# Ledger of designs, part 380: VHH binders against q9y6x5

Target 1, 379 residues: q9y6x5
Amino acid sequence: LPPKLLLVSFDGFRADYLKNYEFPHLQNFIKEGVLVEHVKNVFITKTFPNHYSIVTGLYEESHGIVANSMYDAVTKKHFSDSNDKDPFWWNEAVPIWVTNQLQENRSSAAAMWPGTDVPIHDTISSYFMNYNSSVSFEERLNNITMWLNNSNPPVTFATLYWEEPDASGHKYGPEDKENMSRVLKKIDDLIGDLVQRLKMLGLWENLNVIITSDHGMTQCSQDRLINLDSCIDHSYYTLIDLSPVAAILPKINRTEVYNKLKNCSPHMNVYLKEDIPNRFYYQHNDRIQPIILVADEGWTIVLNESSQKLGDHGYDNSLPSMHPFLAAHGPAFHKGYKHSTINIVDIYPMMCHILGLKPHPNNGTFGHTKCLLVDQWCI

## First folded at step 16 (VHH)

Design ha73 (framework vhh_8dlx_2)
Fold by ESMFold2-Fast, scan of step 16:
Structure ha73 (fold): chain B 379 residues (1-379), chain A 119 residues (1-119)
Amino acid sequence: as target 1 above (379 residues)
Amino acid sequence: EVQLVESGGGVVQPGRSLRLSCAASGFTVSSNWMSWVRQAPGKGLEWIGYIYYGGSRFYNPSLKSLVTISRDDSTNTLYLQMNSLRAEDTAIYYCAKGKDYESIAFDIWGKGTLVTVSS
């Protein structure tokens, strides 16, 4: 019987939440599985880019989802929530569900994971839900477990996405212990329900389950704003993305725009595209704009206004506050093993190995995840 | 005393609806996962569904009757709503408390309430 894997993402689950709050259900999951304490995500540390990196093993400049808001200079197309279903944006990579369906004649199932309601290279997830944030976790789980049990060809790869704790992290900020405690307890209860449901259906002992996230969260403040309007007039540029990484498309001379921006605030770095630090792997794609502004942790770029956000992400991926964790349980994984750090792009080749798939060329290193797996020599 | 007491059973005609109650004492229903389980005459136990700590519900997909599990945290009471009852739904219905989040085991059971579906 082919191996099966369920990949679960709780958006915006900062790694150190595990140390600052109680998660009895998640800790029980970890006790009989593995924990990676920090996952170093890709830059920029945003939802769509990092979710696509998890399932492709590629840096954003390689898979083409370089931000949650994008402009492609070659085709003149704009990416927004209203056109995120255009295959054009997703076609620069092959996500694992496409490989699973084409390489092994197996089915894939998806509950809301970014990209799964889009035909990519003329292939859409065998079972999927059109993205709708109002659909409950319970309903997403009902569909995923039904598809895992009742499909031919068998569902061997399934994904489940949930918007919390990201939405609450933005609203309350990660340092609001009262509100975050309430939110994180609800997430732990959802994890408990997930495990209990898999046990009741007889799936638990033979299913590989990964629980992870795309990024963390940092505290923001009305005292930490960068007013872009005080730096440069709107007539000089088109704004493609704003905060905390601003994507600037100049309407006039690029050097003039750069000079107006470069000394505007001590709390942001201004880069010409060719000067973006190599360590970000955020340079070689037509959707990366000629000038990028990167705010310091906890600083928000605004247009002559206040920000309602008390928490945000998108910052430098070297920041621990931007890192998620990864926990896993199942026949492929050791029991009771803790690992310090992997790169988010390493998840893809690990998942391909578990499913017996040949990975597409990727930026991950399988060796980084070997110690998690029972069929690998770690020493 | 830690106890679960079911009520609301009785004789009901095919196609009708029935609501069962389960009153808990000595513990809080919202702090535990709670299940309904039934046993038809001469047969084994069949779980109907559960409600989890956060209020999430899951039902046995093999059931032929329409069921809804709910709870009232203010009265510490669990409910089972059953619709379109059939003769095959004749059983003793038990309310049960989950032992812990590590297992599918139950540690506290009610004595059961008999539901008979007949014309």
Scores: ipSAE 0.089, ipTM 0.629, lowest interface PAE 7.3, mean pLDDT 91

Design ha74 (framework vhh_8dlx_2)
Fold by ESMFold2-Fast, scan of step 16:
Structure ha74 (fold): chain B 379 residues (1-379), chain A 119 residues (1-119)
Amino acid sequence: as target 1 above (379 residues)
Amino acid sequence: EVQLVESGGGVVQPGRSLRLSCAASGFTVSSNWMGWVRQAPGKGLEWIGDIYYGGSRFYNPSLKSLVTISRDDSTNTLYLQMNSLRAEDTAIYYCAKGKDYESIAFDIWGKGTLVTVSS
């Protein structure tokens, strides 16, 4: 039987939620599987960039999805996360579902994972759903498990994406214990649904399942706003992305724009592209703008207005509040093993190993995940 | 005491709709996976569908367009809505609770409620 893997993402699932709330279904999953307590994501800590890093093993500057809103200076194209299906944005990397279909003559299935409804290098998942946030978890689960039963060619890689707890994290903020408790209980119950359905269909024993997320969430406030209009007039620049990482395209001299911004707020760092810290791996791509503003944790950059977001992400990837976790279960994984930290780019080469695929060149290190796997020598 | 009590059965004319109720006591419906199963006269058990912890529902493909399973967590009650009833839907309908996290089997069953579809 060829190895099979289901990759599941609950958007915005901050790692420390596991310590502050009860997850009986997830804890049962972990008891007979593995837990990585912190996954260090890539900068910027946003949905589209990090979901693409998980499936390519690349930093954002290398895979080209550098933000949820982008501008390419060479082609003059604009990207938004609102149903943009132009393959141009995704073609700087090869995601694992494409590799799976091209190397091994296997099928891939996708329920809403970012990029899976776009043909990438002229290849789209064998089975997929066009992105629609209104589609229930039930329908996504039903489709993915039905597709996993296809045998010729077999579906060996499948993805499932769910928008919570990110949407509620933005609306209520991660410090709203009453609302977040309700939301996270629902997520745990959906994990229970996933496991129960896989057991009912006879898939559970032979399927590798990874449950992870793209980023965490931090508390924001109306008392922590940076008004960009108080720093610089809008006529001097084009705004490509706003908060918490602002992408600035100058309409005038870059140095003049930089000088107006550099000392505007003690709660924001201002970088010329060449001065962006090397540790971010966020410099070498035409979609990274000439000036980048990075707000301090919990601060929101605004344009002469209030923000209704009580929680946000996108901040420095060294912040524990930005880190998700990874849990996994299946024949490839040890049982009852806990690991402290991996990099989000390490997930891709691990998944390639599980599926027997040759990874494309990537920024991950297989050695970082070897202790999770039964066929590897950890000591 | 852990028990399930079905209600809402009876005689119904072809083409009409019927909703069955299943009242649970001694446990919480939302903390378990639950199902509906029927048995027509002289036939074996036929699975209708299940509802899981988070509300995900899965149906017998032959019945999916004709039935809807739901629950009301505030009243600890499970429902089976049936539409476009036919004579072949005549059966005893059972509500059942899944055994535990590790099992695909039911451990608690109601006594059943008879549905007769006739003119």
Scores: ipSAE 0.542, ipTM 0.846, lowest interface PAE 1.9, mean pLDDT 92

Design ha75 (framework vhh_8dlx_2)
Fold by ESMFold2-Fast, scan of step 16:
Structure ha75 (fold): chain B 379 residues (1-379), chain A 119 residues (1-119)
Amino acid sequence: as target 1 above (379 residues)
Amino acid sequence: EVQLVESGGGVVQPGRSLRLSCAASGFTVSSNWMAWVRQAPGKGLEWIGDIYYGGSRFYNPSLKSLVTISRDDSTNTLYLQMNSLRAEDTAIYYCAKGKDYESIAFDIWGKGTLVTVSS
């Protein structure tokens, strides 16, 4: 009877929310499972890049989803919501659902996880939903649990993605205790719904469940803006991505554009591509632009306009505010175990181990997650 | 006292809609999972659907297109909206509270409200 795994993401769930708010359902989940208090994500700390890193075990420069908005200098293609289903953008890596379907002839199921509605290496998730943010958590849960129970070949890997608390984190900012308390209570109740539904269907005891997130959130302000138009004229460059990591494609000499930007703001670092810090692992890909601007935490890069965002992410991945957590429950996991930190790329080889799959070459280290698993020696 | 009281039943014509109410006292509907269950004359209990703590709703597949479960947390009331009623929908309708987060059992039931669908 093959092992089964459900991977759940609540977008933008900052790790320290667990300390500042009450989560009775999540705490019951953790009590009989494992908690990793901090997950060090990949740079840039954005939704598409980090969700793809979770399922490939690769840094962004290696898997090719380097931002939520991209330009490929070799092919001259643009990545946007209008062409996010082009396999070109996703084909630089093999996500776990593809491996699951090809190695063992098992099925995969997906409710809205980034990339699962795209054929990657000519393979699309066996069961999937086309991305639509208006689809309720309830409908996503209903489809996932139906597919887990009623598929042949069996669904052994399933994913479920939810946009909150990220959407509310952007709208209200993480320091808005009244609104964030309401949003986070709703998420805890949805975790309760998830667990209850799995129990009702007889799935809970034999299913491995991971609850995690792609990044955190930090407070922004109208008092912390970097006006790019005060540094450089639009005729000198094409803007590929804006904030908090700006991707600049020069229309003129790169050095001239760099010189106009490098001292524009004390709250922004300006890098030529080859000078991007090695610790970011954000250099070796044609979709990374010749000049990258990195705003300091809580600062927003704008073009002669105010920002509507009261919270944002994308910042330096060493910042605790950018870190999510990971909780897990199921036959593969210890009960009542807490771990301090793992890297987000470590999740992929751990999931491959649980499913009995041979991982593709990746940047994760299986040893970092061994203490979570009952079938592994921790020391 | 801890109780559930259903209301809104009666005689309705085929093809019509009907909304049943279930007023809770002694506990909050939003802190518990709640269910609607019916019993047709001479038959066993048939599950209609559940609403969970976070508002997620799950329905009997044979009834999904015909019913909607909702709640009003401010009035501590559970609802069952039924559309396109048929003679086979004639039954006593019960609301029920789940025993606790860990259990699939019910610990509190209403006394039921009769719905008769006849021409």
Scores: ipSAE 0.210, ipTM 0.670, lowest interface PAE 4.5, mean pLDDT 91

Design ha76 (framework vhh_8dlx_2)
Fold by ESMFold2-Fast, scan of step 16:
Structure ha76 (fold): chain B 379 residues (1-379), chain A 119 residues (1-119)
Amino acid sequence: as target 1 above (379 residues)
Amino acid sequence: EVQLVESGGGVVQPGRSLRLSCAASGFTVSSNWMNWVRQAPGKGLEWIGDIYYGGSRFYNPSLKSLVTISRDDSTNTLYLQMNSLRAEDTAIYYCAKGKDYESIAFDIWGKGTLVTVSS
């Protein structure tokens, strides 16, 4: 029997939520599995970049999905969440579902995980759903469990993505206890649905399940805005991405644009590409623009307008508010074990180990996750 | 008193629709795995479908196009909508609650409601 793994993401699930709200279904999952209390994600702390880092084990500068909005100066192509299906953007790395299909006589299945509806290196997930936010959790769960139970060659790697609590985190902000309590209770109930369905199909005892997220969420305010129009005219640059990390493509001399921006706000750092801090691992890719603006936590960069968001992410990856968690259950994992921290790039080599795959070169360290696994030495 | 009480059964003509209700007391339907099961005369139990904690619903593939399960959390009631009824749908229909988070077993059943499909 080949080992099987289901990787589940609840977008924008801040690790801190686990301490401030009750999750009876998730707590039952963790009781007989493992919990990593926080996961240090990659910079920038955005959805597309971090979801691709989970499945490649690479920093954004290495896998090429460096933001939710990107521009390539050579080809004149644009990337966005509404224009993400061109393989050009995804081909700088090999995600685990492609490796799973090419190294082993096995299938992959995907319910909405970013990139799984795109052919990457001419390989698309064996079973997948075209991205559509209107598709219910019920339909995603039905498809993924059908594929796990009824495929030949067998599905050994499966993914499931859900947009909450990110959408509500943006709308209400993470400090809105009333609204967030309702949203998080719904997510916990969906985790209950997942576990119950796997048990009903006889999959639960032999399937490895990872529940994680790409980033957290921080509270924003109309009192914490940085207006770029107060510092620089639109005629001097093209805006590739706005907030909280702005990507600036100069139309004039780069140094002149930099000098207009460098003292724009005490709540924003302005970097020439070569001066971006090494700890971000956000420099060595042509899709990273010549000038990058990084807002302080909770500050929003705007163009002479009010922000609609009460919560946001994309901030410095050292911030605990940006960190998700990781919980896992299954034959590969210890029972009742808690671990403090791992890096999000460490998930990929751990998953390759569980599936018996040779990982592509990556930025993760297997040693960081070995204590989670029953077949490894920990103390 | 912890109970499930089915209602809405009766005699229906072939091709008609019928909605069954299951009223829960002593526990909350939305906090439990809930099932509809039927038993035709002289036959074993046939699982119809279920509804989980978050509202996810799964159906017996042979019945999926003919039935819909729903719940009203405000009235603590589970429903089974049946369409295009045939003589073979004649059965006692039961509402059943899952035992606990860790078990694949039912611990609470209603007494059943009889549905007879005949002209």
Scores: ipSAE 0.498, ipTM 0.821, lowest interface PAE 1.9, mean pLDDT 92

Design ha77 (framework vhh_8dlx_2)
Fold by ESMFold2-Fast, scan of step 16:
Structure ha77 (fold): chain B 379 residues (1-379), chain A 119 residues (1-119)
Amino acid sequence: as target 1 above (379 residues)
Amino acid sequence: EVQLVESGGGVVQPGRSLRLSCAASGFTVSSNWMTWVRQAPGKGLEWIGDIYYGGSRFYNPSLKSLVTISRDDSTNTLYLQMNSLRAEDTAIYYCAKGKDYESIAFDIWGKGTLVTVSS
């Protein structure tokens, strides 16, 4: 029996939601598996960057998906929805599904994970769905389980992505207990549906399942806005990304733009690219702009207007509010084990180990996850 | 080409309803944060509301009971339903695409459609 792995992401699932809300289905999953209470994600704490870090084990400066909105200074290309299918943006790394397909007689399957509908190094996931937010969780799950059960060569690595609780976290904010309780109950029910379907199809006993997320969520407010138009006229720069990490491409001298921004608000840090803190691992890529603004937790950078968001992410990755969790179940994992913290880049070499793949060079440390695994000695 | 084209504007009588359409090409409305904004004569832009790709909708509180944003993913079209129109609703209505799901910047705008509420 070759080892099989299903990697599931619920976008924006803040780690401390597990302590503040009831998750009976997730609790049953964890009881017979493992829980990592906090996953320290990569900076910036955004969806596309962190999803790609999970499957490559690389910091954003190394894998090239440095934001959800990007400009490449060398090629003059812009990353947006209209060109998100251009392999150029994804080709600075090799994601695990590509490695899985190229090393052995194996297939990969994907339901909406970022990058899986793009050929990367001329290799696309063996089975995939073109990204469409209107496709239900149930349809994504039906496709993934069909592919896991009925493929030749066998699907050994599968991914499933869901947009909640991120969308609702933005809409209501994480402190809206009434609305977030409803949203998180729905997610727990979907986890229940996932487990039940895998059991009914005879997949549960021999499948490794990881449930994780890319980032957390913090509360925002109309009282915590940084109006960039009060700092600098829009004619002096091109805005590549806005909030909470603004990417500034100067139209005039870089030092002049920096001087206009550096003391504008006590609630953001202004960095020249070479002065970005080393701990962020966010400097060595042409897609990182000459000036980066980093808002303090819960502060929103705006252009002379109000913000519709009551919750946001993208902030400093040292903040617990930005951390997701990781739960896992299956033959590779201990039962009833809890671990405090891992780095999000550690997930990739762990998954390679489970699947018997040789990892590409990466920023993860296998030793950080060995206590989760039955075939490893810990402490 | 990547573009947004608004339609459905015109002259309407007070108290009537009107549905505006915003046809998208070169990208998918269901994969993006979409917004409606309007500009009344001699005034600045007024935000009407957003629809996020997950279907979550946000509205300007002053307009919430009077407008509904929807999308038809099969026709790649965004809609603005307006009810109980008043003279104050006379404006050019624009649809816009958010730059990405999580930014407050817009990268694609329609040219606008004029709605005139008059007797």
Scores: ipSAE 0.006, ipTM 0.119, lowest interface PAE 12.7, mean pLDDT 90

Design ha78 (framework vhh_8dlx_2)
Fold by ESMFold2-Fast, scan of step 16:
Structure ha78 (fold): chain B 379 residues (1-379), chain A 119 residues (1-119)
Amino acid sequence: as target 1 above (379 residues)
Amino acid sequence: EVQLVESGGGVVQPGRSLRLSCAASGFTVSSNWMHWVRQAPGKGLEWIGDIYYGGSRYYNPSLKSLVTISRDDSTNTLYLQMNSLRAEDTAIYYCAKGKDYESIAFDIWGKGTLVTVSS
């Protein structure tokens, strides 16, 4: 039988949650598998960009999903959640499910992973669910397991996305132990349900399962606001994205807009596109705006308004609060092994190796994940 | 200025224990991610394990709990304790400083210390 892989994402699962809360089901999964305690994600540390980096192995400037809200200066197109179905936005990279379907006579299945309900290079996931946040985890799991067992050609790559703990992290903040304890216990129970379902269906022993996330979460406050209206009038620019990374499209001379912004707040860095730090790998794409504002951790950029967010993400990817984790179990993985950190772009070449696929050129380094795999030597 | 110096290697009989030391100069081990790596004759590098700046330790799963990594922050020294040594543990042992942003990637190396396990 061909190797099979199920990739599961719990949105906004900050790595440090594993140390501060009890996860009996996840700990049982890890005991017989592997744990990477910190995954260094790509900048900006947002949902759509990082989910696409996981499945392409590319920095955002290379795969083209550079934010959750975008403007393309060449085509004059706008991207938001309501416009995310246009293949134009997704066509700058080839995600793993497309490669899986085209290189081998294999099928892919998807329950809500970003991009899987969009035809990319004229190829859509063989089985998929249109994105709908109201669909339960159980229904997503039922569809994925049905497709894993009852498809021809066989489903060898499957994805499953869940919106928590991100939604609750925003609402309560990651430091609200009472509410976060309740939310995280429910997630652990869902992991228990996942493992039980796979065992009941005879899939568990021969399926590789990765549980990961796209980013973490940091505590925000009404005492940490940056009021952009205090520095520059709305008539001078078009706002493409707001917080914590603001994307500014000048309506007047770029230098004049930059000079009005550069000393606005000690808690925000202002960059001309060509001055964005090289370590972010966030410069070489037409969807990255001429001026980018980057708020310090826990600071929110606002337009003369308060913010109701008690938690947020999108901040500098060097911050541990922005890092998710990765846990995995299956025939490809060692048992009981803990690893400190990998880059989120490293997940793609590892998954290609497990599935026997030739990876497209990517920014990941296979060597970083070799210690997780039974058929590899640690360098 | 910036240097790592390994010591404690030598000839040791099978089944015995050995502790290797690594003295750091020009930077602090407690502020960095420190690794032990070995290379057996005619073979590639093999990662042994690491100690994160926060004190968490991670080991190569193939070593079967035969090694322990520790550090003494007051003397700026990294240690590798090896137990139940076997002939296949014969190698040059290196300590290495990890890069700020990568898990198993190194920017500063020692010259190594030879461990020979022979009856």
Scores: ipSAE 0.005, ipTM 0.481, lowest interface PAE 10.4, mean pLDDT 90

Design ha79 (framework vhh_8dlx_2)
Fold by ESMFold2-Fast, scan of step 16:
Structure ha79 (fold): chain B 379 residues (1-379), chain A 119 residues (1-119)
Amino acid sequence: as target 1 above (379 residues)
Amino acid sequence: EVQLVESGGGVVQPGRSLRLSCAASGFTVSSNWMHWVRQAPGKGLEWIGDIYYGGSRWYNPSLKSLVTISRDDSTNTLYLQMNSLRAEDTAIYYCAKGKDYESIAFDIWGKGTLVTVSS
């Protein structure tokens, strides 16, 4: 029987939640599997960019999903709707479900993972659900497990996406222990439901399961706002994305716009595109705007209005608050192994190895994940 | 005191429906993996189904079309709804608390309630 893999994402699950809250079901999953304590995500630390990096192994400048809101200077197209199904935005890379379907006459299944309801290189996930945040975790799980057991050609790669704890992290902020405790306890119960369902269906012992996330969360405040209107008039630029990384398209001379923004706030760094730090790998794409503003952790960029977000992400990827974790269980993985850190782009070549697929060229390093795998030596 | 008390058993005619209740004290059903198990006269234990912490329900495939498990978290009560009862459903019905979620093993049991299906 071909190897099978289920990739699960809990959006906005900050790595240090594992140390500050109790997760009995997740801890039992880890006890018989592996844990990577920190995953260094890609910049910017946003949902669409990082979910696409997980499944392509590419930095944002290479896969083209550079933000949740984008403008392409060459084609003059705008991406601002989370329901935008134009393949143009996704076609700069080949995600793993496309590779899976094209190499071995295999099927893929998807419950809401970003990009899976879009035909990419004329290939859409064999089984998928159109994105709808109102669909319960249980319904997503029921569809995935049905497709894993009842498909021809067989489903060998499946994805499952859940919006929490990100939605609550934004609403309450990660420092709200009372509300976050309730949310994270519900997440742990969902992990328990997942494991129990797989065991009852006879899938657990032969299925590789990865539980991960795209980014973390940091506390924001009405006392930490950067009012962009205090720095520059709206007539000078078009705003492509706002906070915490603002994407500025100048309507006048770029140098003049830069000079008006450069000293606007001590809590914001202003970069001309060519001056963006190399460590971000966020420069070589037409969708990255001529001027980028990067707010310091916990600071929110606004346009003469208050922000309702008590938590946010998108900040510098060197910040531990922006890091997710990765846990995995299954025949490909060691039992009871803990690893400190991998890069989020390393997940793709590892998954290709587990599935027996030839990876497309990518920015990941297979060697970084060798210690997790039973068929590899790393000590 | 930590205990489970089943109720609602009795004599019922074939083809009828019956609802069993299980009242928990000393712990919360919504925070535990809860099961229904039955034992027919002279037979071994047969697992009927369960309800997990998050609300997911799983059933013995042989019984899935005949039973529904639910709970009322406000009254700390577990329920088993049985439809289209047959003579072979005659058994003592137990509710049980799961020992852990990694196995079908139980650490707390009720005393059981007898269901007799006869004409």
Scores: ipSAE 0.000, ipTM 0.128, lowest interface PAE 19.3, mean pLDDT 88

